# VHH binders against NH(3)-dependent NAD(+) synthetase (nadE), part 10

Target 1, 296 residues: NH(3)-dependent NAD(+) synthetase (nadE), of Coprothermobacter proteolyticus (b5y8q4)
Amino acid sequence: MNTAMEETQRIEQFLRKALVSERKHGYLIGVSGGLDSAVVLKLLVQAVGKENVLGLILPDRDTEKKSTTLARSLLEQEKVPYKVISMTPLLRHLGVYKDMPLFLLPTRGLKESIVRRFYNDYTKKLNKPVFFAQWEEPPTQLPYFYEGIAYYRIKHRVRMATLYYYAEKNDYLLVGCTNLSERLIGFYVKYGDDVCDVAPIAHLYKTEVRQLSEYLSVPEDIRNRPPSPDLIPGITDEYSLGINYETLDQILAGLEEGKTAEDLKQLFPADIVELVINQVKFTQKLEGKPYMLKRA

## First folded at step 1 (VHH)

Design x02 (framework vhh_sonelokimab_d1)
Fold by ESMFold2-Fast, scan of step 1:
Structure x02 (fold): chain B 296 residues (1-296), chain A 129 residues (1-129)
Amino acid sequence: as target 1 above (296 residues)
Amino acid sequence: DVQLVESGGGLVQPGGSLRLSCAASGFTFSDYAVGWFRQAPGKEREFIGAISGSGGSTYYAVSEKGRFTISRDNSKNTLYLQMNSLRPEDTAVYYCAAGTPEDLWELYLSGSTSEYDYWGQGTLVTVSS
């Protein structure tokens, strides 16, 4: 067939091998209604069978209704057992929704409008997309900046804790859905959605995951959705990053192939190349945590 | 106006088979996950299993695997429980139950009676020894 066929076979073998190596009976997966988890779900079903997979859909107040509908539809089509567990009660109890009172607005459209207004304002004041500025001290005072960061990060950490509870309860491995594009620029929540036992697509760029999704016959409604972490109303990956995955992946692959910043600046805008390279360097530092004192 | 009505209960000999039906009315049946429970005299209600709205996913309690099969016919608004190789300990009142489509909890995986908003009146199954 093609490279998608060969890669699918390798991933399936990898998933079976991990299960045997860890002496576990199945896989637990969080299904978001997005592309990455849909591809991973298809791979799991083909590798170990539908009855050895458990899906969790973990929506909160701000999750798009369509995300839950598409996740449920895919799990029903694959005949995979699943649970839908609302994260809202726990997040509310933690005070998460009180700490960001602007998210208590009466309509989703109004929430999206105001969130995008804050993101646009932040982008202008930071002179770069918000994602790339989150690890730097803001050069000017930004209202709700740190509350906003804490707001979205806690959602993935609560989901991680819930996924592990069900994985361990069933004696299953937790599978992750993070791809290589996200890993290299740190587009994930540390100790949240980056945490798993097995990461079957972490070696593939987002554009390569799209190729697998076509080969695996992932429903068109899922494949055609703009990628989104679905943590904050109105914020997609490309909105947050200020760059599309086609361009991002070409820069990242170029760096992997040994291209210099100078080489890449001949192919792409210099500011974008610098932003991506700088972010890859920052992400390498994130992997060094927790900081630990060496024995004397 | 939401109603669930069980039928098909009765007396059956050990080793026999029986099929229970649950007729649903007053709601869009295909939007709801529905399940089966049973209660023997002097015991708590025991979860048997459940089936998703589309019928694409079915979950069984560990103790019932292999002998009982749950299915549904959305065109007839009916839930079924096929029981095979019946034993005296299967003697109980059998209930069907449904949740709500706005519920973010998938009722079939909890087995908790508190997750089910609508219940039938029950149908008695007696396995004679």
Scores: ipSAE 0.000, ipTM 0.129, lowest interface PAE 19.5, mean pLDDT 81

Design x03 (framework vhh_gocatamig_d2)
Fold by ESMFold2-Fast, scan of step 1:
Structure x03 (fold): chain B 296 residues (1-296), chain A 127 residues (1-127)
Amino acid sequence: as target 1 above (296 residues)
Amino acid sequence: EVQLVESGGGLVQPGGSLTLSCAASGFTFSSYALAWYRQAPGKKRELVAGIYSGGSTVYMDSVKGRFTISRDNAKNSVYLQMNSLRAEDTAVYYCAKDTGSYEDYWFGDESYYFDYWGQGTLVTVSS
């Protein structure tokens, strides 16, 4: 990427241009307490002013209390107007919590322990991290596999619906917080957190977003948190992907530079290189949905 | 259809008290959270106090201990009891309804307007 200063200025101009092109005067953003939404919030405030930004914090029963606290602190520090709206009633009404036994466990620590044991079992049976196997024909004897997928995906989709409701109600554009690393491997929920009007960091790798967070003075409490979608107790990005972003981004950047699989296998474990390359190719096909019949 | 009608504003001396009332119609009052916002000349609109359907409350720091929000579901009304009034409390006060349910709606500082149906009532704190 450009220097942090140059890239920040470029993104700010992009955000202002989008408002003019769409004849809008503000942005709505979902703030999670994570790195990506924190960076995007700071960019929005610099680009269009705090008075033209609306923040939503959308926790549910399984959201870490720390996530909500950090999101509130950042929004208050930036003096951005915001609302906190629980997703729990809607998810409860849909029966989401009824079909997953996590609500029966008395403590968060016990929930996290049980969830991680299932993930470890899945990884052993799939012989690859769970994320990379979710679109393959399911192996036999994986309990809660489909229930687990439905459980986390619905959370992003109800958040998307809520974000658009408030964006349209205020005549604002919805900004997305998805980065390039996530986009290239499909680490997002289709028709959920990938849905937005403007995506100001979708061209930046996770490690580049981290560089911008330092330049933009994002609080260390947010920058130093393990990345997590915060959808299922105990599941961070690293647990789901089985790869840290430092390694993932080096492989992705190497592919962008024109390095071959053989070149990358000299620098990283061959199985990891193969998983990432295959996932990038698969994600291009995933983006072809919905399947549409061509005109006769 | 949904209507919120504020009353009780007026001129009061510093250190004095006022009670604001908001009469609601057009929705099932007991099922919704209600809030009081205020806007002073040249300032953004800000949340003063909120009350959930079950009676739990939230206050902005500068009014905590001085203001009390309450509701009467039988009368479809929400109230703001304001004590120890200061010059900086001078503002137009608005009653607001939102879509939030009792346990699942939290209020934050706001510089934008949501589903406001009230016209506002002026409170002036001056000697």
Scores: ipSAE 0.000, ipTM 0.117, lowest interface PAE 17.3, mean pLDDT 80

Design x04 (framework vhh_lunsekimig_d3)
Fold by ESMFold2-Fast, scan of step 1:
Structure x04 (fold): chain B 296 residues (1-296), chain A 127 residues (1-127)
Amino acid sequence: as target 1 above (296 residues)
Amino acid sequence: EVQLVESGGGVVQPGGSLRLSCAASGFTFSSYALYWYRQAAGIERELIASISSGGSTNYVDSVKGRFTISRDNSENTMYLQMNSLRAEDTGLYYCAREYSSGDEWDYLSDTYYMDVWGQGTLVTVSS
């Protein structure tokens, strides 16, 4: 036996056990066309059968067309029933697109160019990648900073609400696709894509999810795609974080092994090590929300 | 009262075939996922095949394409058809049913176990 085979068997038993324990017969999954949801979909089909899985593809105006095409292709290959529900009408009605006029540009190329210019400017003014600064008051005036944060966060929260509506309508469990790397640094939207009934890969680093995807024969066009939340045109995980997952996961695994900041700074740039360690500490506080007053 | 009983083991030459049966009693057979485990002398028991209540199957790579797991809900029986047998397939074969308890189960735990096991049936592949 190899590690990927053993881990696959453990996750499949975990998924079946959760259904029995909750007295449910199926899973609802949001499929994005990215690696994590593709791996989870494969695990669900192998664990409980295609008839007991329902897929939702929830694109909006800013979603890459390739994301929807890859999600549909995978669901059709696995013969899993699915629905495509555009989030655009709801987001438009909430005024989300009106509050960020720069996203009303006629081409995706222009949108990506302008978004990346703003992110580059933000990175220079913040002197750190934008992701790590989102919970701090910016030291200088940044145009569209808070509008940008609200813009991407609402997308995952309306998707969460939609996923639960269909899960409950079908009497299914909602499965999540968040991995350990994202969980430890808070690279998710609180009360959005972190919300689920069952999280089968939340114990695996992104690099381990990639290994599992090869074992499960996830299509190469999904496996080799750059990781992206696909919320804002042109913004990949690497662009947002300023670090690739290979480096991030090595730092996180080193911390898990008990390595000190000093040990890690001998292997990786000191500024990156400090950003990751500080972010891990901060993320632990995010999991404690909402703040509640204890009874006297 | 809840029982799993294996049968069909024996001695076979390399390249031969055997079919194992697992007869279940004392529970609602159709509601449970069922598993075949194998234990060679001096080696830990390993999962080799599974079948869900919905009929979905999974296999370890070493037996994929050679072994076929199936179930007959009307007869309360699970089968393992073993073809192209190799010397490394020698071992005790156990059928098992997943543990099911809402009160004791930790949904984020990577710990799991089988609550009902058969007694095992011996398969020997020898030339």
Scores: ipSAE 0.000, ipTM 0.088, lowest interface PAE 23.2, mean pLDDT 80

Design x05 (framework vhh_7yz9_2)
Fold by ESMFold2-Fast, scan of step 1:
Structure x05 (fold): chain B 296 residues (1-296), chain A 127 residues (1-127)
Amino acid sequence: as target 1 above (296 residues)
Amino acid sequence: QWQLVESGGGLVQAGGSLRLSCTASGFTFSSYAMGWYRQTAGNEREWVAFITSGGSTTYADSVKGRFTISRDNAKNTVYLQMNSLKPEDTAVYYCAAESTYYDEFGWDSGTYEYDYWGQGTPVTVSS
């Protein structure tokens, strides 16, 4: 990455050029209270002006109250127009909440404790973090395995549909907030949060997005939060992946520089290097969907 | 008024069996998931088993293979069949149903209150 200043200017020019090229009047953004959407929001305001940006906050039953508070605070500080739309009624109507036990727990702390107990049990039985095993047939009978996968994936897809409705209603482009670390290992929901018209930080590792957040003066409360998709109580990115971004990004950057698996295994645990490399290879196949038959 | 009434607890010897029942009234039982919890003196309630409206079940590791949760929608009743009971299963057992609170704008408050917990039914397993 360029310096934070140079990269910020480059992204802002990219955002302005895309808007002109598509003959659109502004950008729609989903703001989560997390780092990535906060960085993208600040870049949009600087690039095209607050009056040409519309924010959506799309909480559901499992969203941390702090996430919504931080998202609202940032949008108010930037003076960007926004709407808050609860996803809970739609998800409840689809039956999403009935198949997961979280609805029976009286406190968020208890929900997080029980979710982490299930997650730890799954990780032990799968002999790897559940994220890396989600595309494999489980070797042991696991309760709620497929229900859990469907539960978190539908949330991103419902949010995507809502974002596009408002983007098209306003004749705006939908901006995405996915970063390079997530893209390379497939840490996103296909046809959910990966879907957008413009992806201004998709070329930057998570650690590089953090550097931009400091330069852009993103509030400390947002910068210092553990990264989380905020889909299931208690499950952060690190908990889901079993690896922190500092280590993940070093492995990914090493691969980009041409380092071999053997080189990386001298620097990092062999099992972690193998998980990351295999996941990068798998993610390339995920990008090939839908499968289409070639014309004869 | 929504209500849950538990029954079937009692004294049993180690290796024995008991069946707990929880009958619901005041809501459409078939549409809701149900759970069983237990509590020992001085400790918080711990989860034991859940059953969804569709009949899918899950169990705590301590009871897996020994306890079975089931439901009868015609009777508005959820059951917990407890086999191969151990002294460490001694507790007061509670049933619970889904409860969610929303503010005046329809937003989830982020807080759940289960005022619809049953009163509990004691189970004592002698050595």
Scores: ipSAE 0.000, ipTM 0.110, lowest interface PAE 18.7, mean pLDDT 80

Design x06 (framework vhh_gefurulimab)
Fold by ESMFold2-Fast, scan of step 1:
Structure x06 (fold): chain B 296 residues (1-296), chain A 127 residues (1-127)
Amino acid sequence: as target 1 above (296 residues)
Amino acid sequence: EVQLVESGGGLVKPGGSLRLSCAASGFTFSDYAAAWFRQAPGKEREFVSAITSGGSTTYADSVKGRFTISRDNAKNSLYLQMNSLRAEDTAVYYCAAPRSLYGSEWYLTEASDYDYWGQGTLVTVSS
């Protein structure tokens, strides 16, 4: 990455140019209370002005209350107009909350505890972190495996639909908050949080986004918060991946530099290197969907 | 012709309470968000509180827990209930409605977000 100052200026010019190219006057952004959307919000305000940015906060029953509080606080500090829309009624109507009965537990702490216990059991049975196994047939039957996958993916897809509805109502571009680390390993919901008109940080690793957040003076309570999709109680990014972003990003950057698997195995555990490389290769194939028949 | 008319201002002692009212006319008030701003002598206009058409509220940190914004769409009216008043709350209080572009669903905390303003009502907190 360039210096934080140079990269910030580059992204700001990119955001301004996209508005001109698309003949739009503003951006709509979903703000989660996490690092990535906080960085993108600050970049938008600096690039196009607060008067040309609209924010949505889209919590559901399982969203940590702190997420909404931090998102609201940041939007108010930046003086950006925003709306809070609960996703809970729609998800409840679709029957989403009935498909995962373990989420009927009375306290959040108890929900987090039992969810983590199931994830630990899954990891042991799969002999790899759950994230990397979701596209493979499990060697033994896992209760609620496919229901769990459907449970978290639908949340991002209904949020995507809601974001586009409000972007189009206001004739604004939808900005995305996915970063390069997530993109390279497929740590996103396809046709959900990966969908946007403009992706200003999709070229930056998570560790680079963190550096940019310090330069942009993102509040410490957001910067120091563990990255989480906030879709399932207790499950952070690193918990789901079984690897921290510091290590993940070093492996990904090494691959970008042309290092071989054997080079990387001298620096990091061999099993982790293999999981990341195989996942990068799989994700490249995932980008080929939908499958389309070629004209005869 | 959009008009906002404030009332209810006056002199109160520290720790006292006061309720401000704003009567809206010339537009469908129920479709719009609305806000209260204040301006102390020698200071810029500052945000106090806002309410969406659906009734969702937001407050400046200085008034959280002490002030309550509410609306009565049947009466085309906006209210600000002010409790535990302090000398620092002394200001002219303004009722505001936002640009039609944003409609009723956005929390707007900047004076520049608002096109329609009342004439103001003076609140003095003094012993």
Scores: ipSAE 0.000, ipTM 0.238, lowest interface PAE 15.2, mean pLDDT 83

Design x07 (framework vhh_sonelokimab_d1)
Fold by ESMFold2-Fast, scan of step 1:
Structure x07 (fold): chain B 296 residues (1-296), chain A 128 residues (1-128)
Amino acid sequence: as target 1 above (296 residues)
Amino acid sequence: DVQLVESGGGLVQPGGSLRLSCAASGRTFSSYAVGWFRQAPGKEREFIGAISWSGGSTYYAVSEKGRFTISRDNSKNTLYLQMNSLRPEDTAVYYCAADRYSTYLDEFSYTPEQYDYWGQGTLVTVSS
């Protein structure tokens, strides 16, 4: 990445050009209270002005209260118009919450503890972090494993549908907040949070997004939060991946520079290097969906 | 922050009318979407109606539509609920509520969980 200043200017021009090219009047953004959406919100305000941005906060039953509070606080500070729309009624109507009886647990802390207990059991049986196992047949059959995967994936897809509904009825472009680290390893829900009209930070590693957040004066309470998809209580990015972004991004950037697996194994544990390389190769195949038959 | 105080409750005969007021104190009342809820004895809290920050949009529960009217006067920091053709089943404690950071009325602003600031309530009894 160039300097934070140069990259900010480049992204701002990109956002303005996309708006003109599509003949749209503004951007709609989902704000989660996390780092990526906070950075994108700041970039939108600087590029097109607060009056041409609409924010949505889309919490559900399992969303941390702090996430909603931080998202509201940031939108209020930036004076960006926004709506808060609970996803809970729709997810409840779909029967999603009946698969995970977390309503039986009286506190957030207790919910996080029990979820981590079950998640840890899955990790032990899969013999690798759950994230990396979800697309491969596990060595051991787990009767309830796929119900858990469906539980969190539907949340991003429902949010995507809601974001597009509001973008289209306002005649706005939907902006995405996915970063390069997530894209390269497939740390997103296909047809969920990967879907947008414009992706202003999809070329930046998570560590580079963090650098921009400092330059853009994103509030410290947002910058210092552990990254989390906030889909299941207690499950952060690092817990899901079993690797921190500093290490992940160094391996990914090394691969981009043309370093070999052998070069990287001199700098990082061999098992981690192999895990990341294999995941990058697998993720390239996901981009070929839907499978389509070519004309005869 | 916002403090909300309801008034205007009391005893009213079936078929009668009553107007409730909700007085707000604090800096940003005119920036909030606000609503009215009620809770009958032994029942859950239910939505009645909501109004956007500007007063340009209103939403009512289906069962109350046409009988109840919500309005606001931002210059007086006051929210109103006009209730007509009252029935014994309308007997409840009536609450006004506001969400500090929401400036728009949305599809889910009719749930109690959406609102951060609540008044203490005013009792409405519909009885002969």
Scores: ipSAE 0.000, ipTM 0.119, lowest interface PAE 20.0, mean pLDDT 81

Design x08 (framework vhh_gocatamig_d2)
Fold by ESMFold2-Fast, scan of step 1:
Structure x08 (fold): chain B 296 residues (1-296), chain A 126 residues (1-126)
Amino acid sequence: as target 1 above (296 residues)
Amino acid sequence: EVQLVESGGGLVQPGGSLTLSCAASGSIFSDYALAWYRQAPGKKRELVAGISSGGSTVYMDSVKGRFTISRDNAKNSVYLQMNSLRAEDTAVYYCAAGYSPEYLWQLYDSGSFDYWGQGTLVTVSS
């Protein structure tokens, strides 16, 4: 990446250019209390002014209270108009919570412990982190495996629908917060959090987004949080992936530089290199959806 | 046809204040986005401040908190109140108007402004 200053200026110009090209009044952003949306929010405020940005905070039953508190605090500090809209009634009406009856457990800590025990069991049985196995048929039937996948994916899709509803009501562009690390390995929900009109940090690795967050003075409480989609209690990005972003981004950047699998296996564990390379190859296939029949 | 006439320019000391006015004639003024641009010798023309038909405003970073743009649709006028003037504010200031019901994007695109005034000189010096 360029220096933080130069990259910030490039992204700001990009955001203004998109606004002009689409002839829109402003930007709508979903703010999660995580690093990526915090960085994007600050970039939007600097690019087009706080009065031309609308924030949505979209918590549900399983959302960590700290996420909502940090999102609200940041939006209030930036003086950006925002709304808090609970996704719980919609998800409950769809029957989503019946598939994962965590409501029977008395504390969040107990919910997290039980969820993590299931993930650890899955990892052991699949012989790889759960994220990388979600597109493969399990060698044995895993209890709640498909229900769990459907449970977290629907949350991103209902949030996407809500974001677009408000974007279109205000004649705003929907901005996305997906970064390059997530894009390259497919760590997103297709037709959910990958859906947006403008993606200002989709060219930056997670580690580069962290560098921008320091330059943009994102609060330490947000910068120091473990990255998490905040969809299932206790499941962070690194817990799901089985690899930290420092290592992931070094492998991905190495591939971008033209390093071979053999070169990377001299720097990182061979199994991890193979896992990442295979996932990058698989992710290219996700761009082919929907499958469409060409005319005869 | 829309015609824009600027007034209020002149010589002012650093730290002083000045108000620029731009009066429009012709088409319905309230339907237009309005902006102030400036151009210093040897530099490109740049947006100073803009105001949409709905009243949303934008400012360049170096003038935020010092300059205020406002409009008076009944008088077909747009104003730029300039406070705490600095030597770097020395430039020819241009009033611009373009059709925009309320579209903020038009304020960032000089090509969206069909009508321009002839400019008024502001000199900030001792």
Scores: ipSAE 0.000, ipTM 0.248, lowest interface PAE 16.1, mean pLDDT 83

Design y01 (framework vhh_7yz9_2)
Fold by ESMFold2-Fast, scan of step 1:
Structure y01 (fold): chain B 296 residues (1-296), chain A 121 residues (1-121)
Amino acid sequence: as target 1 above (296 residues)
Amino acid sequence: QWQLVESGGGLVQAGGSLRLSCTASGFTFSDYAMGWYRQTAGNEREWVAFITSGGSTTYADSVKGRFTISRDNAKNTVYLQMNSLKPEDTAVYYCAADYYLGSWEDEYDYWGQGTPVTVSS
C-alpha cells in the first residue's frame, strides 16, 4: 500500500469516478460497527459528501448490542442519514430461528458458551478450523453442521437484498466493505456480503485497512474491537479462522511477492502455511461460480 | 401497550408443585419465543426455561426434569409447571417475550412484573 494519505486520495478519486460513470446520485452502505464499514463510511463522506451517502444498520437477534450502538454513533458523528432495520422479523418468517435451538438461550454469555463448545467439537472432529472445512463432506455426522452453515449465510443474503432495495429506491450505488484478506481466502458469504456495485477497499489487506482507519480517525472503540462478522454469538474472525490477521496477511503478502511455501514455512508453522495456500487455491475456484457453458 | 401478566405464584412445601401462567396482550403472541426467569434478592436474574414460537423447549440444568414449559397460542398464555420443588427454587419468577432472544437498540425483551414463589423446607 501507498502512504495512508496517498491511498485515501486514490480511493476517493475512484469513488467519485464510479458515481459519475454510473450516473448515480450517491452511495448506500451497510454499517456494522466493525472496522471495514467504518473505514468505507469515512472514505465515502470525504469523497462525495455526507448528503450523498445513506447508511443502513441491519441487526438481527444475534447481533451484539455494541455493534449497533457503535454504528449509530459513527453515522451520527459523520451526520450521514441512516435507517436501522431489524432483519429478525424476516428471518423469523423464513423459519431460520426454528432450526437453531442453541441460539434460543436468553443471555449472551450462555449463547456464546454453547456456540463455542460446538465450534470446538467441530474443529476437533474436522481436524481443522470450521471455516476451512465448510466446503468438504464431514468425515462423521456433525449435529447442526448444515443448519449452522445455512443459518449464518442466509443472514448476509437477506442483508444484501435489503441493501439493494434501498440503493435502487434512492438511485444510489451499493458500496461493499470486503477487504483483500477476506477475498483471497473466501472469508465472505458468496452472493451475500461480497455483492456490491463498488468495492473501494477490496485491494487492501485487513492490516492495511486498520492502518487507514488510524489516518481517517475512526473511533478507537471501533478500531480496537476484535473483527467479527457478528452472525453467530461468540465467533470472531480469528476464532473462526484459527489464525490472526497479522499472521494471515504476512503469509498472503509473501505469496504476492513471490515467496515460496518453503520460504514461508521458515517463518510460520508449516500446517498454517499449507492451510492458507490451499485455501487461496480453492477460493480462486469459488470465484468462477456460477458455472456457465460457453457458447459452442 | 403490550402486557405480560403472571399468576400462579405462592407458598408451597418442598416436594410440592405449582403452575405459573403468563398471559400476553398487545402483540402477536404466536410469533414470539417465551421464557421464564427467576431472581433471588441480591442476585442477577437466572434463566429457567424457554419455548420457541414453534414449540421447541430448553431448560436450565438446575430445573431439567422437574419443570415443564408449555404454551397455548389460542389463549396467548405460556405456562411453567414446577414439580418436585426445592427450597432453592424460592425466587420471584418473571415471564419474558422476545421476537428474538437478546438485546439491541430497536428491539427489546418484554418483561412481566414478577410473581413470588416461596418453597418451605
Scores: ipSAE 0.000, ipTM 0.134, lowest interface PAE 17.4, mean pLDDT 81

Design y02 (framework vhh_7yz9_2)
Fold by ESMFold2-Fast, scan of step 1:
Structure y02 (fold): chain B 296 residues (1-296), chain A 121 residues (1-121)
Amino acid sequence: as target 1 above (296 residues)
Amino acid sequence: QWQLVESGGGLVQAGGSLRLSCTASGSIFSIYDMGWYRQTAGNEREWVAFISSGGSTTYADSVKGRFTISRDNAKNTVYLQMNSLKPEDTAVYYCARDFYESGWLDTYDYWGQGTPVTVSS
């Protein structure tokens, strides 16, 4: 990456040019209380002014209360207009909460402990972190495996639909908050949080977004929070991936710089290097969808 | 999505040499196995050479000893050095990344547009 100052200026110019090119007056952003959306929000305010940004906070039953509180606090601090719209009624109407009865426990702490026990069991049976196994047929029956996958994916897809409804209603562009680390390993929901009109940080690794967040004075409560999609109680990015972003980004950057698998296996555990490389290869299949027949 | 652009084809006399290049964009190049294929009119594409992410090479029997595949990861480029060219090497040459993990997905744009090679006399 460029210095944080130079990169901020590049992104700011990019955001202004996209707005002019599309003949739009503003940006709509989903704010999660996480690092990526906080960085993007600050970049938008700097680029186009707070009056030309609209924020949505889209919690559901499983969203941590702290996520909503931090998102609201940041939007209030930046003086950006926003709405809070619960996704729970729509998800309930679709039957989403009925399809995963495991999540009907009376306290959040109990839900988190039960979810983590299931994830630990899955990791042991699959012999790899759950994220890397979700596109493979399980070697043995895993109760609620497909229901669990459908459960978290629908949440991002209904959020995407809601974001576009408000973006189009206001004649604004929808900005995305996906970073390069997530993009390269497919750590997003296809046709969900990967969908946007403008992706200002999709060229930056998670560790680079963190550096940019310090330069932009993102509050420490957000910067120091473990990254999480906040879709399933107790499941953070690193819990799901079984690898921290510092290690993941070093492997990905090494590959970008031309290092081979063999080079990286001398610096990092071989099994982790293989998981990351295989996942980057698999992500290209996701990027190739929808499947389309070529003209003869 | 991957973009692959082949270049370096042309008309050459039997016994001559050509170097084909294939430049990739939109992806991390170094982790993928890369290959060259060729196709004559009315026939299926046949593989010519492969190079692994680690630099190991494999060649079709018809080109072994005459063709050399190499890569420059810093330039996101795969090369095919073709020496001692024969009229039967006349074909459109295609660059492709490894498909064994994708199976039937080779119907999609992991291929370049091709570069024609004509060996005369």
Scores: ipSAE 0.000, ipTM 0.382, lowest interface PAE 13.1, mean pLDDT 82

